VHH binders against Type II restriction enzyme MwoI (mwoIR). Designs and how they scored, part 44

Target 1, 363 residues: Type II restriction enzyme MwoI (mwoIR), of Methanothermobacter wolfeii (Methanobacterium wolfei) (o59646)
Amino acid sequence: MKNPKFTENQKEIEKEEFEFLQKLNFIIKESLELFNTNLKNSMKFINYITLPIIMASIESKSFNPFSEIIEKHIAFILNSKMNSLGYKFLPLGYSSDLTYENDNSIIHIDIKTANLENPSDFKDTVPLGINQSSYPGVLDCKIRGKNIKADCKKIKVYPNIPTTYNNKLTITNALLFIYPDYKEIIDEIREDYIAIRELISINLKDILTPIEGSLEEFLNYKPSNEKKRLEPILDNIVRGYFIHDKLRHEFSENVEKDLEEFEKKIIGIAKKLKEREIKPVAILSISIPNGELAPHYDDEIVSGKSWGSSFRYHYKKSGNSVFKGLDNKASRAVFLHINKEYLPVLKKYFDPITVYELTEKRL
Below, E stands for the ipSAE of ESMFold2; O stands for the ipSAE of ESMFold2 at other seeds; V2 stands for 0.75 times the mean of E and O plus 0.25 times the DockQ between their complexes.

## First folded at step 22 (VHH; framework vhh_nb_b201)

Design p5 (from l3 with Y32H V101I Y110H; at its last look DockQ between E and O 0.88; V2 from the best seeds 0.00; counts 0 for: pae O 3.4 > 2)
Fold by ESMFold2 at other seeds, look of step 22:
Structure p5 (fold): chain B 363 residues (1-363), chain A 121 residues (1-121)
Amino acid sequence: as target 1 above (363 residues)
Amino acid sequence: QVQLQESGGGLVQAGGSLRLSCAASGFTFSDHYMGWYRQAPGKEREFVATISYGGRTYYADSVKGRFTISRDNAKNTVYLQMNSLKPEDTAVYYCAADEFIKYPSGDYDHWGQGTQVTVSS
């Protein structure tokens, strides 16, 4: 298949994508110290009991307890900065986390988080949902390790986002936050949390008296297909006791002693969390090619693991992804922030590391 | 104190070859991007080639296939093998080093003094 030249329209699209990437990079880079200041101020209001209990109650090994906090703070900063620069927020149902418009464009910004210990989520690639790209993904129609294949040249993975909205160009970007694994802190209290749930379970007769039947029958009843009544009741009692200061002295003295010991441990974990700096390892800003740029990025935007319902943009696959239709060879992916403590680890995953720096010009 | 010292420049006939060297000191060489740039009289300094700390190479279109950049981390030295030289390759060649590729400026933190390459017709 021949590689055609960029049309005039395609070059115009890349000029618009490049212009917006520069504006986004400036906004985020200018806001980094405000982000840190706001985060430090917010930490004085963290309920010392609530966050460790929520973290301990979530049993997923892939859970990052801080990713949601980071995403919320960045979204708040972006909404303020984008609006103050004349971009109108658009609350769309099937779109990226943040959608905006100006006179010429509908802008989609997706905030991605990745765990430093899971490099498949960030190393030279970024995962995309079907609502986070306008570029059709190329299918790999081979079965890995077998001589079985189909001719998929006529069919691609098609995203939900159109390349334009009427006369407004779709521009899509990702902000990728790489963060350390916090599993060690969570693991300190998860075993004790499980033990406290069991202690409460054994002693539910102190606070629950069935009207008819046995307590055991009541708790083993499955009101939905997915869990027994016992499970939400235990979590509710934990919240009531530790977060809401309810049910105190409703259990026996020995049970209350064990609950108090766990409370002291929760407070200790909360102190460790408050003392920990919640900073990303790195922040990457990524311009995702518009679908009208096909076929120029076909080797870089491919079907993801789900084959028909997700994509990956290999922003470094072909030797430093750039705006291929522009003479300036500008990178589509740049680092806005690097925590120097993690630079040796980042150098194992990234070559090159392209860092955005503000110009001396006043903007 | 950071130092970059180029050598290997000189006068050569068109179609000939030269090998430039740049000895580096004062920083951790294996952690840096090393590059070659050139500046002809009356022209802006232009990119020639870059080699990353991981050994990936990048070339300007005008030299691709004729020039080869390489590095020896044990000797803290970067090389530019220049083959099939043309009169338009005449310039002062500069060695450069940076820990990162900087965007959008493209500047490097450290530069050598330069070595003259002259290709006669």
Scores: ipSAE 0.283, ipTM 0.720, lowest interface PAE 3.4, mean pLDDT 80
Fold by ESMFold2, look of step 22:
Structure p5 (fold): chain B 363 residues (1-363), chain A 121 residues (1-121)
Amino acid sequence: as target 1 above (363 residues)
Amino acid sequence: QVQLQESGGGLVQAGGSLRLSCAASGFTFSDHYMGWYRQAPGKEREFVATISYGGRTYYADSVKGRFTISRDNAKNTVYLQMNSLKPEDTAVYYCAADEFIKYPSGDYDHWGQGTQVTVSS
């Protein structure tokens, strides 16, 4: 009924967004072989990093033990390739994960992760933070399925990223990585590690007898969280024992037995991680509409209940997501990688599946 | 061996109807997008309609409301019901299949040999 026409400026914005999406898709897709090689090479060293992975899991409830490694490799690929395309890395504060600029544009790229077992994080939608879009979200007034006001669709929630920076067009993209669930591997061993820390803590005096006086003074210091005061000491003893083969035979025989049992669990986890496919289930590339394109994407970019800490781009809400102002009607959301092992599961969640193919034409 | 065999083409008067069929073999039909394309002499092949493995349908603007694509997974067959035919619909109609929508080209992996549709004025 009321489909406002795209202005000439809005069409030019979509042309720029489409052209960048093509460049991004090309550089990621052409780099997948290098990405796979680097991941395979990392598995040569899995035995050395398994305990560090377990130790790091305590501070975050990460369900992919390799997510940081994967994200570092993607950032390396982008920094290498973006420079060859005339883009310079821009360490801009309060912006997306990766920011670049050239003469005409400021590029914001966010790396998103999703667990395959939680489809609300990836199925036809991508969550956006306040620093990850320039498009105002329409307020979602549905509380437990009930509308609060008839006019809520007129209320806009504004993100932090402007539509332009000093006449340079803002372009925002997401790279969405869907991972297998690693929770069953990591949760059990995380609790075992916490138990080992406590075991060491209980027996700390046995280990540090020569420096008991100094340790007692340190432990009597009044911190705001006494257990967190000990964590660096306990982690140091763990590293000494398991990584550096030190402090062996400094504990009682019962404690040594428990430490040896945990060491067997570390070896078992390393074997499971080495055998598990560490590649993503899928990689999606998503062009997020610029805010000057309002109101053309208002039905698709929705603010959540939090009024400004999140909103969603429903890139498949009305069918296949497209650049609505372009004659070619190209997709804004494209699969760059699909692990064929998971294809039956992906077909439950995605219809259509649009796959980027490397073209022989250079962009 | 993948095969797509079109049938149901022919000569029809303007305003008439035809139903095209495409029998598929050599792949898992229920997992594929099926589509119809057409090519008039001297023109590029153009999109007509697509039906996804989930049953969603898409149509070119020129045929929307007149043509209906459907599929029968039990018979490994896709259909194109063409109503209110115009002389402009005269073309060779091709059946196509792919497990994915290909980007940016939009090409399909598998194509039939085509069936002629001629609409007389």
Scores: ipSAE 0.325, ipTM 0.735, lowest interface PAE 3.1, mean pLDDT 80
ESMFold2 (binder alone), look of step 22: mean pLDDT 86; pTM 0.878

Design p6 (from n4 with R27F G54S Y110H; at its last fold request DockQ between E and O 0.76; V2 from the best seeds 0.00; counts 0 for: pae O 2.4 > 2)
Fold by ESMFold2 at other seeds, look of step 22:
Structure p6 (fold): chain B 363 residues (1-363), chain A 121 residues (1-121)
Amino acid sequence: as target 1 above (363 residues)
Amino acid sequence: QVQLQESGGGLVQAGGSLRLSCAASGFTFSDYYMSWYRQAPGKEREFVATISYSGRTYYADSVKGRFTISRDNAKNTVYLQMNSLKPEDTAVYYCAADEFVKYPSGDYDHWGQGTQVTVSS
C-alpha cells in the first residue's frame, strides 16, 4: 500500500545526481564574485545612457534585458571550470543550453532567468520547454478547456532526452536567475521619451536624407499605421542623438533645448542604475530527476502555464521535493545566492529557503 | 548577540506531558526557522521538530503525533509540547535557530545550552 520502493539502480542514479549537484554548486558559488565583476565590466563598455534609452523604448511587460548576457557569462564560467571535473563540452548537444560529457555521464544544463514580479516563472517551479529532460511529462486530456474523450486519462509525453546514452547516465540541471523588474525605473522617463519621439517626428524632414526616393514614399510603402512604421526610425534617431552624439546641432535651437533637458533626466536615471548595481535577486540551482526515476516524480513534471506547449518541473509540489531515494533527504533545489535587500519579498514566495554552504565552514 | 534560553525540562512519568520553551533574542525572531533537537548520552544529536517563519511545521517520525512545535512571535518564544512521553524520549533537548535551512548539512548557526528531559518508567 506504500509508494513503490526505489530500486538499487534508482538509488545509484540519485546518488550520481546529488554528487553532480554538489559539483555544480561549488563551481557557481566559487565564481560568484567573478560573475559580478564581469557584469560590472560589461556595463563600462556601453555609453552610460545606452541602457536607459533602450529600456525606455521597449513596451514589453516583464522585460529582463540581461537574459542573453547572463547565459553567455554562465557558459563562459562553466566552459572554463568543467575541465576541473573531467567534463568536455558538446557543442552540438541535444536540446539544452549547455551539454557536457565525461566517462560516466552526459550533462545537460539549462540557464533560466525570471522577473521577480512574475512569480509563476520561478516560484517552486522551473520551465523545461518542450520537456527538455529525460523524465516523461504529463498533459491533461484537454485542448483549450475541452475534453478530448469522455473517460480521458492524463497523457504521458515522451521526453526529448534519453535517460542513458551508451551506458552514460543523463543528468539534467537548471540554473535559475531571479532579477528585479526594471519597469519602475524606466517609467519615470517613459512619457518624456514619447514626447521626444514626437518632437523628432515633427522635425523629421530636417534630419533624414534618403539615398533615393522621397521620404513620404518610403514611409507609406505599406498601407498600414504610419506611426508604427516611423517608430523604429525615430528610436534610431534618438539613439543617434543621445548615445552616439551624431545628430547634435542638426535641429533648431528650440528643439535642441528640449533634447538637452531630456538628456539631463536620462543621466539621472543612468546614475540610479549604476548606484543600484545590476545584480541577481537570487540564484537557484536545481537537479531535475532522470526518467529512470519514474514513477517517483510523476506529479512534478507537468504542463506549464501554456496549454500543452511547455512543461515545468515543480520541485516543491510533492511536499518538499528532495532526492527521494537518498537517506539524507537533500533538496533538489538550493539557493546559491540571495540579495538580502530582497529577502522579505523572497519569503513571500519560498518556504523553505535552502542555502548552499560548504561543509568545512568552521571559520 | 544571539541568545537562546531553553526551559521547562525535568523529570516526568511515562505517558505524561511536558512543555519546553526557548526564549530568543538578538535577531528578528519572526524571520527565523526555530527547531528542537535532542541528544541522549553516547548518541548522536537527532532532529525533533522545526517551525518555519511562515508557520509550517516538520517533525521526526519518532515524535509525530505526540509532539507539537509552536511559536509566539510577540514573545520571541518557540515551544515544544511533548505528550505521551516514553523512556526513549529521555535526552538533552536543544533549541536551534537559523535564518535559512542550510544545505547539504542541515545544520544551524545558533544553539541553546539545552534542557534535560527525563522520562521514568
Scores: ipSAE 0.535, ipTM 0.826, lowest interface PAE 1.5, mean pLDDT 79
Fold by ESMFold2, look of step 24:
Structure p6 (fold): chain B 363 residues (1-363), chain A 121 residues (1-121)
Amino acid sequence: as target 1 above (363 residues)
Amino acid sequence: QVQLQESGGGLVQAGGSLRLSCAASGFTFSDYYMSWYRQAPGKEREFVATISYSGRTYYADSVKGRFTISRDNAKNTVYLQMNSLKPEDTAVYYCAADEFVKYPSGDYDHWGQGTQVTVSS
């Protein structure tokens, strides 16, 4: 039997999931103006965080610190709105980003970010950690280049979140924020920062001569690559010089000139970051099926990464991206925000584009 | 400014065929979802078919295999080919358009005036 009927309990679960999705969509949509205001206010301080952004980018090629800003603002908005609507915050240490409860349910909400240039992170799918779903995923038939198609649909990978907590229904949602890539702006100055680090390294003894003996003992203490040992020291001097206005005029005049030129470049990058809109390209709200709905979503929730440590919910697959047990066949995935400048790009990845409309009659 | 004009309705014997057309203007046609709905006297308007901007099609269960929706972006026109018509298909057929699928209502921003289809026994 490929299409078992929904039980009455399963239909009630989907009704509860749909009703919560409507509440969450209303909360986030109503709060978009405050979200935009908070982002604009953060950009007033971009001059103070630009050097930390540049320094963090050296540690990773794909670092994007603005995703953290988005997550912090959304967590603030959700906590404020959920509490004001009678949901009690529930701080579970190994669980979703945000957990709430009322008399009948435990609510799990995860805030996810995706780069528009990495469509595998958002195109008709959402990645799920083992603490972000209650639905057992079907093991992917391909493991690191091997193909094991036999019995793959029979193998379930169980997540950490239960389908109920002491008769309270588990409801799981994701808020997916798609944003533009900021890498090209940071890459413009990355090479210059590396050059400044080398310049300081060459002249390190000029500013640490009074403690030269101690510095040499410190450098000889750790049997490791000398350049890797010096990086924390060089970064500390960079922070001291550019952020704390220390060590000025302790280098030679030529070195000081080069440091001052780099400072002007930092200011220029801060202006470019301020001019570029750091707002989301789109915000997508996703209702993740409860595990008691098995087997109805087995084709959509699969374990597709390294030995079952994660899942992927294909919320748009062959018309199965809806509340399958509800008569209205409402979508489980809805856009709450679209930056229209990016709409042609989004149309490459989404069909349909289903948008939530805010009406007073519906709530 | 947006205009949707249906045509091609009429009287036909059961088992026969009709082709409905909907000419569109006032928007970028290739960017829009185009849909057909129908309404019989005394009944609620019901979904028939939709075609997306990428050409994907969706049908109500009652018309699958008998009706075909298509679009011609060069002519700004959507079509509904209706085959094996039954008396139950008798209704006013409406063309609808929207840039997005609206949630939760599923309503459309733009509607045509409708064209009558009558299937006699």
Scores: ipSAE 0.446, ipTM 0.787, lowest interface PAE 1.9, mean pLDDT 80
ESMFold2, look of step 22: ipSAE 0.418; ipTM 0.762
ESMFold2 (binder alone), look of step 22: mean pLDDT 84; pTM 0.864
ESMFold2 (binder alone), look of step 24: mean pLDDT 85; pTM 0.865
ESMFold2 at other seeds, look of step 24: ipSAE 0.268; ipTM 0.686
ESMFold2, fold request of step 25: ipSAE 0.360, 0.404, 0.378; ipTM 0.738, 0.768, 0.759
ESMFold2 (binder alone), fold request of step 25: mean pLDDT 85, 85, 85; pTM 0.862, 0.862, 0.860
ESMFold2 at other seeds, fold request of step 25: ipSAE 0.380, 0.380, 0.334; ipTM 0.747, 0.760, 0.702

## First folded at step 24 (VHH; framework vhh_nb_b201)

Design r1 (from p6 with Y53S F100S Y103S; at its last look DockQ between E and O 0.01; V2 from the best seeds 0.00; counts 0 for: pae E 23.5 > 2, placed apart)
Fold by ESMFold2 at other seeds, look of step 24:
Formats: C-alpha cells, sequence, structure tokens
Structure r1 (fold): chain B 363 residues (1-363), chain A 121 residues (1-121)
C-alpha cells in the first residue's frame, strides 16, 4: 500500500512540536554554563555522599552517582527559564519528570542519563515508559526462536498520556545525557569496603557484650521476613564510625589502624569523583511524536523490554528520523553538546551527528 | 573575613625540629578540618597533615612518625610539630581550612599565605 499522506492537522501538530523543540534547544544550549556552575557547587559536597555510594556498591552493578544531581539541576534551569517563555510548571502525579502548560499545549520533558559503555540506552533509540509518550507502540507478538505467534493486529502498547488534554496538544520530549562509566572508580574500593564490614563483624565483641546467650545467637536472630541483626548493625557502625566520629578507640589498636586506612581511601575516592570530569559526553534533545501522528511513526515506536508495559522510540531508525510532515525535514533528535575528546567514540554509534548551533540575529 | 596566619618557619639543620603555628579568625574554628600543605619550588602543592574537628589526625606517608599535627580550639590555632627534619622537607608550608570532609588534593576553601621552612645539610 501507498504511504498515507499527512493531514493538515498532523502537519500543524508537527509544526508545534518543532517550535517547542527549538525553544527547548535554545534554553538548554544557553544554560550549559549555568548548569556546569550549579553542578560544580554540588560537587563541593561530594564527600558527604561518597560513603553511601561505596556502601551501595556491594551489589557490583553499574552506577551513575550524578544522575539525580543532573536531573535536579536541569529541572531548576527549566523551571526558571520556561516561565519567561510563557509556560507554567504543572504538577501531575504520574507524568514525565517535568510537566508544563501554556494556552495551547501541555509539555512533558523526561531527563534521561545513559552510560557510554551501554549503547543500548542511547544509540539511535530512547526507552520510554507509559508516562513518557502519547504514541501507541507496535507490539512484537512472536517469540524469537520458537514457533509461537499471536495475532496482535488489534492492539498496541497504550501509554497513559493522551494525545491532547482537552484542547491542549500533548508535546513530549526527552533530554538524554550521555556520561562516562564511573564503575572503575567505585570498583577500586568495593572489595576494601567488604573487607571492612567483615573486620567489624569479627571484632564486634569489642563493643557488644553478651549478657544472656551468646553474641552469635543475638546477631543471628532473624524475625520473620527480616534480615539478621548482624547486617543492620554493621551498616550502622560504619555510619557511626566514619560519618559521626563515634566508637573511636572502642576496637583494638590493629582494628583501629585498618579502619583509619579505609577512611583515607574514602577520602581518596571522594577526590577522584570530584576531579573526574562530570561534564556529559554528549547531550541529545529528542522530540517524541504525538500519538495523533499515527501511523507515520509506527516503525519507530515499538514495544520495549517489558513488552506491553513499555516501548522504545527509535529516533534514528534506518538512518533518519525527522519531522516527516514538514517541508524542511528537520531532525527530531539533535546534539546540543559534544565533548570533542569523545567524538571518535560517538561517531562509532552515530552517523551523521546533527548539532544544534545558536545564531545571532540583529533586530 | 577568613584569615589564616602561619608562623614558626625558619632555617634549621638536618635532624632538627621546628613547630609551625597557624592562627585562624573569621569562622567557627572548632567545626573546621585544619590541614598543612607544602610546596617546594617548581613542584605542585602536596598534602602534609590534617586534623579533624574531633581531633582525628591523618598524615602523608613521607612525614608519618616525624610530624605531629595538633589543635587548640580555645586559641583558634593549629600546630605542626616537625621532628627529624630532612633537606627534602624544605618548602613553603601552608595552613588550610575547610568545613567539609577533606580531600587530599588541596581543594580546601581557605588558605594561609605560607611560611618558609629551610632544612640545610
Amino acid sequence: as target 1 above (363 residues)
Amino acid sequence: QVQLQESGGGLVQAGGSLRLSCAASGFTFSDYYMSWYRQAPGKEREFVATISSSGRTYYADSVKGRFTISRDNAKNTVYLQMNSLKPEDTAVYYCAADESVKSPSGDYDHWGQGTQVTVSS
């Protein structure tokens, strides 16, 4: 069959989406210096979160300690700048990270961070939850490698966000921040932390004296559905010793020496986190098609990892994702910032790379 | 305004001792980490010693067992007792202060003007 034409209403929707993308791109590009300054101010206090980061690392999983900090600083910038453009912050309980309104539209902006070492999170695609798009996603209704298939022509992945809120157009965007992996810094100290927990456990008798029964019986007690008492007491002692300067000199001299050496390592890790470049490798701005644009983006918005409960937008499928109904064929995904040290790596994943540039205009 | 004023530097023969002092004003001294750093000509500033608000001490490996940091919160003063001095200890010694958990990198909020220590062989 022939590709259906864009209706005039669909063209108008894309004009509105493109106009907002330009405004968002301008705000973020103009605010990069402020963002960097705000982030550096937060980093003055990295020492206060370094021990919690180390304690959380015992599960040996990928971790970006800056994702929450990044999201909050971008939210601050957007809340400040969007008001000057006639948008009001609109708190909704089950929507994207940031929601705004003006007379004609309700804007949903999601801030996403991605690890450069995990390209499935950023390469030509962005994962979407059901609160992060208004476009129904195509279901994959076959099981790969098996002769099992269902007819799913009548259903799609349906998002929570409508295509309009009464007379106001839904506009959805993602800001994607690509960062280096910080795992190598955290891995440097993870085994040392595990050893310190064990050292405290072996020497717990120095600060806990049994009155009735053995210390082992006390620590191994486990109420239904709860951890043994040993685990929370170890975590508590770590916080008491290293954050609150408590329990100093309650252990033997050799134990105290080992705890003090670990404290120096905590300080060293905080230094490495603070000195590590915290600037993103790249920042992408992505306009996500409104659901009224169906079926024009059906090949690009498909079911995700959770099948019927998530989807992905392949914003560069087949090498191009553009505002398909606009004459200028502007890109729906543009780079707002690229760290040139990483350009060879980025070209491995992206070709071409479309960059937004500010222009001067005389009035 | 925050001020840190070092004193006690000078010329000393190898094997000798010196005691540096740093008088502080303009902040709540008892709540701050106090540190000593040093910088030889043509070299980067390097960590020497830190004392926490609670009195816990840390030392660079090169000075452990020879230098002792201490503080007197009533006098708003931090001290560095330097024993068994070596020619390699020759440097300008700086006092530093910070209210946050310390980094060895020398990114403290406040620095003194420095005092020269010269160790001759």
Scores: ipSAE 0.000, ipTM 0.114, lowest interface PAE 21.0, mean pLDDT 80
Fold by ESMFold2, look of step 24:
Structure r1 (fold): chain B 363 residues (1-363), chain A 121 residues (1-121)
Amino acid sequence: as target 1 above (363 residues)
Amino acid sequence: QVQLQESGGGLVQAGGSLRLSCAASGFTFSDYYMSWYRQAPGKEREFVATISSSGRTYYADSVKGRFTISRDNAKNTVYLQMNSLKPEDTAVYYCAADESVKSPSGDYDHWGQGTQVTVSS
């Protein structure tokens, strides 16, 4: 008995959300070739030696330095296309990545990226910050890893975004980009990077002059619980040598030859990175229900990892999330792009896959 | 128009090997993803392996390290080399070609008729 009918206002809200989702889907789908072209051109301006060194020096197993490039190009495309359609960019504090307005609505678009190797970030769900929705989510007060639970059903996850801004309807969407893990490419150089740090460490006496104490005491120092004291110095020397052409010829000829061989490997990896397609595995467009639609989506919008600091929209929790108040039962989550190479892998994570397609009726 | 014909199935002892072939015609083979699926009696069809148009391969966890998918674009043929066969590998094996990546479900449009693989203990 807790399933009231949609009010007429709620039906109108869903109609507006659906109509905007169609516009957003069209904009992104029609812009994919421009996105790919712009991304390829960005690689012309990246320092070849800098990028592999940065990737090799970062200890994260899932790091993808191209995710920021992807996000910037999508934001550029959206800003251009939304403005050409009469939407004005609206920079708001504590809000979604991109906010726009026209006479009738305030549009919030959040760009989400997920690594294909971390399905909890994209499989049948999308994480939401409190600045990325207007829907008050269900709060589930569990302590992870313990059988301890409080009854928090009277408390919602209250978002920062209102359901309207001065009679303009808030419409909230997520664009979810799934991208491949680039770990395998950079693994080829990571072991060599470690070896170069060791080579520099052994030869620090060529470039260090003690001010106080002996050089031998400095080089032999081993903090009780800090085995990595020299790593920052070594990383700095690597940057100085390979990125800034500093300290060249300060080492012996044998060391200089080894550093030059490593430089050749760095350049080779950089060429592989430039030649590889750095496109999303898939792009999903997700319409997030407006808060005036409560309680119709309460089963699907629940607390996230941070107990009231965030929540998740489980857009497939009841089988398939749709615009529940519309007769057409259109999906709130659709694929805009699937990289054909990864389709079999994606079918392991998604059942069903709903794809946006252009039809003859649009002609 | 599109034709997919599997061959190479049969009866083998556990630990043995089989090589399946799928001959394709009626489409530009080199542009297609080619996949193998299998179906045991009373069970749903399950994914086995895929090879992309560029040659990148993907495997189900249950067959990784034992099965190898490959393609010969000059002969319009995809292969499945099955080593270290287990009784649970017993199934009808189907070849599939994906033309409809842009479809709502991402389903494969073209399936072969299947070839039986039986692994005795």
Scores: ipSAE 0.000, ipTM 0.103, lowest interface PAE 23.5, mean pLDDT 76
ESMFold2 (binder alone), look of step 24: mean pLDDT 83; pTM 0.838

